VH-VL binders against Putative dimethylsulfoniopropionate lyase DddL (dddL). Designs and how they scored, part 9

Target 1, 232 residues: Putative dimethylsulfoniopropionate lyase DddL (dddL), of Cereibacter sphaeroides (q3j6l0)
Amino acid sequence: MHSLSERVEQLRLNDCPDWLYLLHEFDALYRQGSDGGSRPIRTHRKRVRDSLALIVEANPAVNDRPPEVKPVTAHLGRALDLGERGAVQGMSRALARVAGRLTWEYGYEKVPKALARKYAYCEILGPRGPICAERLILGFVLFAPSTTYPQHSHKDIEESYISVAGAWSENDAAVHAPGSLILNRPGLEHRITTGDLSPCLLAYAWTGSEERLNQPGMKLSSPRKARIEKGI

## First folded at step 1 (VH-VL)

Design F07 (framework fv_ficlatuzumab)
Fold by ESMFold2-Fast, scan of step 1:
Structure F07 (fold): chain C 232 residues (1-232), chain A 119 residues (1-119), chain B 107 residues (1-107)
Amino acid sequence: as target 1 above (232 residues)
Amino acid sequence: QVQLVQPGAEVKKPGTSVKLSCKASGYTFTNYYMHWVRQAPGQGLEWIGEINPSYGSTNYNQKFQGRATLTVDKSTSTAYMELSSLRSEDTAVYYCARWGSYDYEFDYWGQGTLLTVSS
Amino acid sequence: DIVMTQSPDSLAMSLGERVTLNCKASQSVSSYVSWYQQKPGQSPKLLIYWASTRESGVPDRFSGSGSATDFTLTISSVQAEDVADYHCQQYYSTPYTFGQGTKLEIK
């Protein structure tokens, strides 16, 4: 063999071990909880795992986006520290390895000032994430303590949240423990409220068609509609 | 510092089951996956499965699925592997091993239990 | 399942010689390869992880290299205490798999 002076080629997943290991931890996260739920939850977990396995096997392109922070990312260090002591320590360690490379952003064109200080998300795998994929989105959402994320929905997309760190509830239901999966059915509105004492870090997965995942069409509900649905 | 203690040997008859122990000390038991690996005399290493001690979730090598059962006792920081329907080819040294902190490798191994399956 | 194949099965070296042990994966495992040393009657001990990162306390004569499908463990100047079986392992995907091992002996 000899060295050739040529253009640098496109990075692929196999060239990016920290990203690859993070995806390994997503796989582990979606394998947990064989007794953890209904048929729809088990079907969703399998759908995520199967899609992820095919994507990893294909060795997709990696296009790191410029790193970006939001006010809420000041809480990331504490969230990762909490995750390292809990049920999902592998995911927390893997995420810590890429923390400086993450592009934190808002999913909406207009975000209320109060909310903009208390949340952000980052896509890891997907049409817009660093790891290129068209039929699966994997990422994280980070919340400050005492955050209310307004009711929102998306059409034809099946969404799950798995708690990595912190306490939270959806639609004022039960508090969710680290490692438990919450499944949101397509088209149904849902709202997240976080606990008072710590930040909350959630892993999320979206499954749907290539067309829908490229243009999810998320909308925030008005405060009036949100209160009515909450039963005020 | 970190120590994984296993019994030296077990002898079992074909068709029976065995439950092997691995007692951990020197670290927070619930913060690390525990894995089980076996080695037949003169052979290579073979991964059996893993358990998350914090909530008991398991993953198995398909070859052992249905025969191996991994459990933990958090109060005693002890991991267990039960293997059923024993055959002569199950004669091997069985190791428990901790999956490492940030580097994702088997950083500490027990000394192993020699399981002999004979009539 | 990913198959890990080591070569040679065994080798005998003179003290001070450079030793190269090979490990091949049946498909790409990126850098998710570890090497273990196992002396007779002992449990395996981690030498190298992440294909090329030496574990703390391991002598610097041990080094790892390679990526994707082809990996090597090198001992720059073999010593008597290096007599052992050496195993490579992939941890890219479950089930985690090991090579069959290479036995190192001194002439």
Scores: ipSAE 0.000, ipTM 0.408, lowest interface PAE 18.2, mean pLDDT 80

Design F08 (framework fv_ficlatuzumab)
Fold by ESMFold2-Fast, scan of step 1:
Structure F08 (fold): chain C 232 residues (1-232), chain A 122 residues (1-122), chain B 107 residues (1-107)
Amino acid sequence: as target 1 above (232 residues)
Amino acid sequence: QVQLVQPGAEVKKPGTSVKLSCKASGYTFTSYYMHWVRQAPGQGLEWIGEINPSGGSTNYNQKFQGRATLTVDKSTSTAYMELSSLRSEDTAVYYCARDTYYDFWSGSFDYWGQGTLLTVSS
Amino acid sequence: DIVMTQSPDSLAMSLGERVTLNCKASQSVSSYVSWYQQKPGQSPKLLIYDASNRATGVPDRFSGSGSATDFTLTISSVQAEDVADYHCQQYSSTPLTFGQGTKLEIK
């Protein structure tokens, strides 16, 4: 007797070459700048790479989520075209292979209508999948041109952004070009503003405890609340 | 000032079970994986398994799968390893060891307990 | 399982001499190798992690190198307190595995 063909089997990462290819490009992205730069940034890059290597070696479960689009995903094709011509072209090609399988979402309980039209994010590796992991989240955030993503923070989560396509600034500082990494420390508030001519596609990585990554608690900060917390 | 404190010794009869403790202090207990490693007299080091103290998820060396059970008590910052169906071959020093990286599963160990000598004899 | 093989099994050196200890993995472990020092009756102490990073409080005379399958621990000028067993470990894949150890003695 042979019943294996009738049984639904759990897919693993090694069964899913397009997902594995995308993770290889995340590894490549976080290897840039591993020599030199600031100590915290070098430590974060290494933490992401090392965690990813252990996760890949473990051959984790893959549970594709139902594909979901948001208004901003109309910009995805252009963002990928821009990324394919730039410094991180491998990542753009890898993402294009799975574009139709992505679950785009907001991450906030309530989103202002102006913002809802101009951004969304998708998790690639993490507790919600599609690639299952408990101690690392990897994903993408997509912004329309001229988007202001309001001040926000994450408790006990260390977050990085690397631009795949488009130009952006954080807290109105210098413009960040494709390939540059910005590190956001746990508890610190940050605001993102994108350039006027093109959409912006950011790769992100979150490191933190299993408890925090399962329930990251994304919340937009109000000016009133921020002033109260600073004792003003 | 990281410390992992283990009892010095335990004596058990074959066929019984033992539950060894490891009390952590000087750091955020839930932010580092805890590993268990044993060393039989005059022999090398052997990895038993790991536990994430935050969520309680575990991974085991296949050799100990089904006999070893790793748990934690977050309220006391204490990790436990229970080993069942004890045999004379289980006589060894049992160490708990903290993973090297903050909020990350690496598998290298920066701090070790003093070890508990488990003797399995009739 | 990945097998870690250390060489030599034991060696005796004179004070001040340069010592090299070798560790070979049965398959590639990238840079995910640690070295531990273990003195009689004591727990292991981390010396090197990620093949070449020296752990906190470890003297500069200890250094690590290597990648993929071949790794080396070097002690540039052996001191009396360096008498111990030295263990290499891989953490590239589970189960985590250790070498059999190298015993270092002083003549």
Scores: ipSAE 0.000, ipTM 0.432, lowest interface PAE 15.4, mean pLDDT 81

Design F09 (framework fv_ficlatuzumab)
Fold by ESMFold2-Fast, scan of step 1:
Structure F09 (fold): chain C 232 residues (1-232), chain A 119 residues (1-119), chain B 107 residues (1-107)
Amino acid sequence: as target 1 above (232 residues)
Amino acid sequence: QVQLVQPGAEVKKPGTSVKLSCKASGYTFTSYWMHWVRQAPGQGLEWIGEINPYSGGTNYNQKFQGRATLTVDKSTSTAYMELSSLRSEDTAVYYCARHYDYSGWFDYWGQGTLLTVSS
Amino acid sequence: DIVMTQSPDSLAMSLGERVTLNCKASQSVSDYVSWYQQKPGQSPKLLIYDASNRATGVPDRFSGSGSATDFTLTISSVQAEDVADYHCQQYHSYPLTFGQGTKLEIK
C-alpha cells in the first residue's frame, strides 16, 4: 500500500489570466476621460485605479465561487453583443470569457418578485468576489429592458456606474450611454430606469473602508408592503 | 474627536524652503484625502493641492506645481507640505483640511500655520 | 480655472434680519459647491455642502440653494455670533477654487 498525498495550492490572480485580463479592462474603463470632467468623478476614477493597481500587484487569492444564474441572465448574451459593437468593446470581450463562471445574486434580503425577474449583480473583485480584496469592489449589474430599480442608498460607500451596454437614466435626470460614468455619493438616494429596447449592463465600483465594504448595508427606500383587501 | 494640529508660525528667508506639518488624530488617516489651502493676510482662500494618504497620489494647483510637494507619514498620521523658492508673496496662513474621499468639501480644518517670508 | 465671484464684498445687518449671500461660478459646477464660515482669527468651518446640505451641528437658520452657476447662502435670522467671512468653493473641476469672501457685520 502506498501513501496518498494531497497537494492543494491556493490559486492567485497571476495564475488566472481571464480574471487578470478582466481587471485590465476595468483599469482601462476607469482611465477613460469622464463624460462630465468633474473633480469628484476624476478623484473617484483615480481612487479605483490606484486601489486596483495595488491589489493586482499584491497577486491576491482567487476563490472561484459556484456559478449561479438568475432570470435576468437570459439577457446577458444580448448585452455582450451590444457591448462588442460599442465604445467599451474590450470590457465586453473580457467579460464574455468568464461569463460561465459568474455568480449572479441579489443584494437584498427580500426582493420584490417583479424586480427579481429583471435584475441581478455579480461581484468580480471584493470581499465576496472570486478575486479577493477588502477596500474595493468591482462588478456588474444586469437589467432587463424597461426595468425600474427602486431608490436605494449606501452609507459611507462611494459608488460609480459605467455603462457597458444599453441606455438608462438615474433619478429620471438624464439618459446615459455606453462609456459614461455616473457617480453616486454616499448616503444619497438613487433610482435607475432602463430603456425599453435592450438590456442594460453596467460595470460598478464601490470604494470605502474595509469594514463598510464587508457589510454594505444595502436598503431599498421602503419595504414592500403587501396588502390584499378582502372585504365584507 | 477629529483634530488636525499645525504649528502656529514659521519665519523664513526668501529663496529658502519650508516644510509644514499637519498631524491628524481621531480618525483613520488613510480613509480621507488631505488638502492644503493658503490665505494671504486679508485675502481669500487659495487651493494648493491634495494627497491621498492611502496611495500617496497627489494633485496640484498648476500655480504651485514644481514648488509645492505633498507627502505623508502614515506611521505618525502626519501630512506635510514643502514649498520651495519662497517669496514675500508666499506670506500667508497655510491650512491643512481633510475631505472624505467621496466628496470634495472640507469637513475639518487645521488651525493654520502663519508663514512669514521676510527679507 | 473656474472663477467664483461672491457678492456683496461686505454686508452690515441688524439682528434678526434675513441675510442673502451670493456666489457665481464662471462655468457650470453642477451642485458641487460648499460654503464655509470663518470667524476672525479662526480657521474656516463647513456650513453647507453639495449646494444645499447643512453640515452636522450647523444651526437650521443657515440654508443653501442654487445649481449650475448661481448659488445662495441664506441666514434666516442673523445673530451676533454670525459675524464672519463667508466663502463659497467649487469642487467640480481642478483646480479647486474659492470666492473672494463676503464679510458679514452686525450694525
Scores: ipSAE 0.006, ipTM 0.494, lowest interface PAE 11.1, mean pLDDT 82

Design F10 (framework fv_ficlatuzumab)
Fold by ESMFold2-Fast, scan of step 1:
Structure F10 (fold): chain C 232 residues (1-232), chain A 119 residues (1-119), chain B 107 residues (1-107)
Amino acid sequence: as target 1 above (232 residues)
Amino acid sequence: QVQLVQPGAEVKKPGTSVKLSCKASGYTFTDYYMHWVRQAPGQGLEWIGEINPSGGSTNYNQKFQGRATLTVDKSTSTAYMELSSLRSEDTAVYYCAREPYGYWGMDYWGQGTLLTVSS
Amino acid sequence: DIVMTQSPDSLAMSLGERVTLNCKASQSVSSYVSWYQQKPGQSPKLLIYYASTRATGVPDRFSGSGSATDFTLTISSVQAEDVADYHCQQGYSTPLTFGQGTKLEIK
């Protein structure tokens, strides 16, 4: 409950066409349905789209965050150039429009020095993003070439990545192409390794309860030992 | 604690419709999918469909498309399954079951409603 | 529709024996298989999800394994309270489908 003066000064999503355009491109990425008939992936895509549609219709508050860069953001221009082809072109164009307004961060209180030079993320929609929402988080993760992002997990949060640019693998499995969606289960550990030739830009979505998305409880695990929240 | 409460039994005549309820408590109703699954006496489990309580969107087993209707009342945290044009072959225990998204397993089940379709 | 086939239909074991229940999918379901225990007169209870992840409160003697088309539920040392029907279920594609069930009895 803000005062009347504060409410009339508050920017809303409909006042911010570049942010709205970016959300439109998130909808487009999660609407691409050639996923081979996987119900988990189809259901997740639909949940992201349905949540996003409700949020956009509500015309949420937009709270500008101070722009912030990390060493890895030197790679952003190159990643956006790589994303100018095919199904991800619209997203790359939309992200380029707001690139100077992004707040890149680590999300962990302590980050190994080597990793701190090779990755960062930014929340676009969510409890901490410029576009306010409580039941959906949308954002980007940027990796330098040859980055290993250590094992990590999220309790009660379903996470997806859609490749915008660059090549990567999860848990040393198959290489993922631009436009493909990878779905991570709540509570299961995963590790990301990027290819040697280019930076990697991933769009991500987190779905979960309001309480979990406000306090995701992210943990980095050692390469030899996995620890899942409330378990070993 | 999570609970899904269903009535114990219903008896209906062939050709009529039934609307079964499933009252949820102990969690945020709109954060979980609700499934309906039936089990005829001595038989296996058969999936009828699912509903997202947040938006009301549904997905049905083709076998029940046009006969089953899944709905929710968010104000009472209650899910409903209506089954029309009842036949004796619809005699079964009908379960509601909750699914956390990203989990792909039904972690809490109601006790089931025994539907008997007889003349 | 994906068909899930369980084997055997029924088996009787002695207390303390290791028991293995099988579940085969007619096409790849990746790791999206859950196992349920159903005791007479009761609702199904989730034992395993995502092929090998034990549900909360489920005893360590229960384990799941497999991927793609072939899945196994193992009880390392069967107890009297394990008498039940066991159902596998795929969550990979709609319609969701269950196996026909395996009945476990104690000799």
Scores: ipSAE 0.008, ipTM 0.528, lowest interface PAE 10.2, mean pLDDT 83

Design F11 (framework fv_ficlatuzumab)
Fold by ESMFold2-Fast, scan of step 1:
Structure F11 (fold): chain C 232 residues (1-232), chain A 119 residues (1-119), chain B 107 residues (1-107)
Amino acid sequence: as target 1 above (232 residues)
Amino acid sequence: QVQLVQPGAEVKKPGTSVKLSCKASGYTFTSYWMHWVRQAPGQGLEWIGEINPSGGYTNYNQKFQGRATLTVDKSTSTAYMELSSLRSEDTAVYYCARYYEGSYLFDYWGQGTLLTVSS
Amino acid sequence: DIVMTQSPDSLAMSLGERVTLNCKASQSVSRYVSWYQQKPGQSPKLLIYDASNRATGVPDRFSGSGSATDFTLTISSVQAEDVADYHCQQYDNYPLTFGQGTKLEIK
């Protein structure tokens, strides 16, 4: 369509059906149970869906990201198997299609050695994701079996987790099943512990200002050594 | 080395059932899905269904749902496919095949069992 | 169900010729198509996955291309050992479906 000697065509979301399909499954995930739950949960679900719809309609830029693996990604195949046969199979199938293209990262500048082997984050849509967006982050967190993810909080960010596969508890209180949404409002600390028989795969959504989403400022429990800054 | 070993042949009468085996070796049996695919003489490949050996979860091609039953024996690393109410049209080579780490790739296949259904 | 249609049903080629086998999906399957080679009396062997990625150990004369509904398998210079049935498969949706196969013969 264009001369390569004059300009290079920008890759857009509509040129990437596998990414678009994944975002459609995020929409479906945040529509599940939309007539139920507390008012804050219903409001959050609607906020994510509305923001995502606007982003998709804008056909945002897609930036080529080099694939990156972490030790925990050895568990991804099993997590996807669990999800494909459970309540949120559409999301698991969509994620499986792009599994080899994901950039798995740690959410903190410095990660304890034990934790580094048992978890990783992958941003799909957001300021640092392959799909460009400034006011919404969508991604996944993968945990090995028997992982304790330390207490952490976010400033001015509203965060949700939806279980795709595996069993987990927040603050050691209750076990969450696939499809369940947990809402963490800004500033509240939460701690994640996964079950001992299977890996755990969570879809997450962050809403907040452009400033906060570009520099989340995540804070870990003791030892608290680092916070997230540019480049993660 | 990864191997999927199947019996060579079975002969059954119409209306009966058959239970075909697939013995896996050379890998962690519970880390991969096992699929079953058949091929009638001179015809293409037809997917029957899949099983996760770890959890016992199954999915079937609707055409075989109710007639095909997939099971595993983890102690012997063996997968089984039982097919009931056999018809002459079920005459085919039946393959088991391993699915790679939740990815949609049949990377290793058994040698197949020829099932002949005749009166 | 997604129907996979291969063409031609069979073809006979001379050694060294370039061969192109076609596979059409009844609806978009993105890139999620694999090709298998099945020699007489043998089980299928994976050749190509994700439309264009060659499986380990497969000679570089085999290549795949295509997206959405139209896919091709190309053998750049056919050899005697390439006599086989070739099957395409989609894995975008359940049930998983295969084409009817293309038989390649050498003359």
Scores: ipSAE 0.000, ipTM 0.400, lowest interface PAE 19.1, mean pLDDT 80

Design F12 (framework fv_ficlatuzumab)
Fold by ESMFold2-Fast, scan of step 1:
Structure F12 (fold): chain C 232 residues (1-232), chain A 118 residues (1-118), chain B 107 residues (1-107)
Amino acid sequence: as target 1 above (232 residues)
Amino acid sequence: QVQLVQPGAEVKKPGTSVKLSCKASGYTFTSYYMHWVRQAPGQGLEWIGEINPDGGSTNYNQKFQGRATLTVDKSTSTAYMELSSLRSEDTAVYYCARKGYSYWFDYWGQGTLLTVSS
Amino acid sequence: DIVMTQSPDSLAMSLGERVTLNCKASQSVSSYVSWYQQKPGQSPKLLIYDASNRATGVPDRFSGSGSATDFTLTISSVQAEDVADYHCQQYYDTPLTFGQGTKLEIK
């Protein structure tokens, strides 16, 4: 409701159909799965869905953030077009509806110039997202072609990525296509490398305590320091 | 039906090396990490390390780094653990175990008893 | 390294009794704890994962609870087949670590 002073009262999720639709597509993304045989991944998918359902039912506050672009967002239109041709087309359409309202950011205090041209992320649901939540973060990360996202880690945070568009690999192990989910261990560093022909758009989910999700402790590691910390 | 099959026993002299096998069946071998865990007689379980069978990337417990080497043969769905510079303290049952979600072990091999004695 | 400490070291119970096994982490491991049952001469078998989820085929009498640093495994009505060592494990970070185990025996 509106006040007599013409100030908009606090918007809630049920007042924002485009945001609600996007969250329904996150639910669908974590409901379907297409990872081809990992039973443990299905457990993670259920955890994200159950948390999301509770948050949506609570009708959380929606706080408009000023839209922000980064150099990599020039690739967003192509990533969405690629996503519309695949198994996750619903998510691509939902994201397109809110594309102009997204706040793209880096999340790190300092970012190398080369990396700053090739990636950005946006939080959709979370402590700092437009949709307020304390124990779940949902968002997107966008990469230019041929991007190496340096090693990073999180304490007490369980992280998953699901491909919306483009091909990528984690720690040079496997090439992942749209629909594939990768689950990252808390505390371990991960490196993401994208293919050379197209941009890569990943949906991500973080689960953890309120304390940890408000202060995730994101840090970029040098290759030498990362090797030392891993005992290589 | 998921199965991890290991040989029953090995006897080695101190200072030598051993290569233990773990043959997987009943699932897509490259879709799950493989871990190695040992148990000395009457003691608890001790994690040695892990390998991603698809890419071959490994992570080791620092206690075993430099002595343990994890490898896989994708064509035979077999994981291997080689342990060098064997000492009597390495006498233990060695298990391979398949990683479930975030490193719980949903399936275990039956174990290989390694005895290191002169 | 994260140290996992189990208590008690051993328990002797009568059939049908409720038993609680404890596991304490030296730092917060969130809910990233699993419990394994190891019967004499056998490999460990997964009982509980993510602190409170029963693995497929595990009887309802087994339950897990806890978060952060303190975790428990409960057997609501102990049976003769439950004679085993029980191990907790954290998978919050490497190296993955286990408790020393609790031995359950029948009186």
Scores: ipSAE 0.000, ipTM 0.418, lowest interface PAE 16.5, mean pLDDT 80

Design M02 (framework fv_maftivimab)
Fold by ESMFold2-Fast, scan of step 1:
Structure M02 (fold): chain C 232 residues (1-232), chain A 120 residues (1-120), chain B 106 residues (1-106)
Amino acid sequence: as target 1 above (232 residues)
Amino acid sequence: EVQLVESGGGLVQPGGSLRLSCAASGFTFSDYAMNWVRQAPGKGLEWVSTISGSGDSTYYADSVKGRFTISRDNSKNTLYLQMNSLRAEDTAVYYCAKEGYDYWDAFDIWGQGTMVTVSS
Amino acid sequence: DIQMTQSPSSLSASVGDRVTITCRASQSISTYLNWYQQKPGKAPKLLIYAASSLQSGVPSRFSGSGSGTDFTLTISSLQPEDFATYYCQQSYYTPTFGQGTRLEIK
């Protein structure tokens, strides 16, 4: 939302056209390819869209958090420019309208220095806002070029990533193009590596119970644990 | 023609070691997570281990963690299971199984299995 | 670890019968449930993935339903080749199988 109101009434989603348009672009993003993909992916896309539709219809409270930047946000302009040229240009334009209002953060209590320079995330819709919701989290993760986001997992949360800009792979299995969705199941560790030439911007969605989404319980794998699970 | 062929099974004494191999053909091996699933005589199926397409991520059942090591050689289209400190309860037919596009999707292709007997 | 419980552990049926096998998860697994058929001395064969999706090449008499914790496999008109052991398996977390349901000739 760009317009300010001096009324004492709580701002709601219908009062904030820029946030509403961003959510319309999330709906479009999770609707793309709905006639394709595996059954679990199609089911997840529908779950996100259905939850989002109910939330939008309820006209939830909007409680903007103080804007916050991280070192990686220097790459945001480049990522948005890349998104503008691809299949997800609508999302890129919608995000650009609210870019100055985002609260970028790490989500972990302790982050290695190398990683802290190369990534951050922001929640758009969820328990922490700015758009208030209890059973769905929507947001973005931004990575610098040549970033390795180490193995991590979530308990009882189903997570998806959709490419907005840049090249990336999960567990080195495949390079993902803008608009493609990767689904991560609860409790499974996964690792993200980004390409060398450009930053990478991913939209993410988390589905789960109200209790779980308020306390996601994310953990980064230690070097010792990673070695053991690799079978060394 | 998509095929998985296991080898390396046999009789081994308790405390011994054995290495199983699974030769894959007919698909792009490095694009798919691979699994070992075992079945003790007259019993049900038990998942043992998973390895990602790149080989960077490995997962193990609690019953084999620290004793078994899953690995792969994508240049040879071959999956391995190194089994150390074998116990009588490890006696089973060991199946190699391929997942669909996403790991944990489903085990869509299975090998014929190889018998491992741990006995004195 | 997610526990999978099948019911019944065994059943007897005749060719042409409608057969139902159930599977229950110890926690919600959405639709991340697969069904397998295993004949004596053979490797398992995937029948159904994502709770209700029929694997290519599997006869249409097989169907799956359910979500959350309760799932069902149905064979609408049992054929002689269908006598086998059936397993459910969750793919929501590290894989676990049900104990199996043995389908025998009545």
Scores: ipSAE 0.005, ipTM 0.441, lowest interface PAE 14.8, mean pLDDT 81

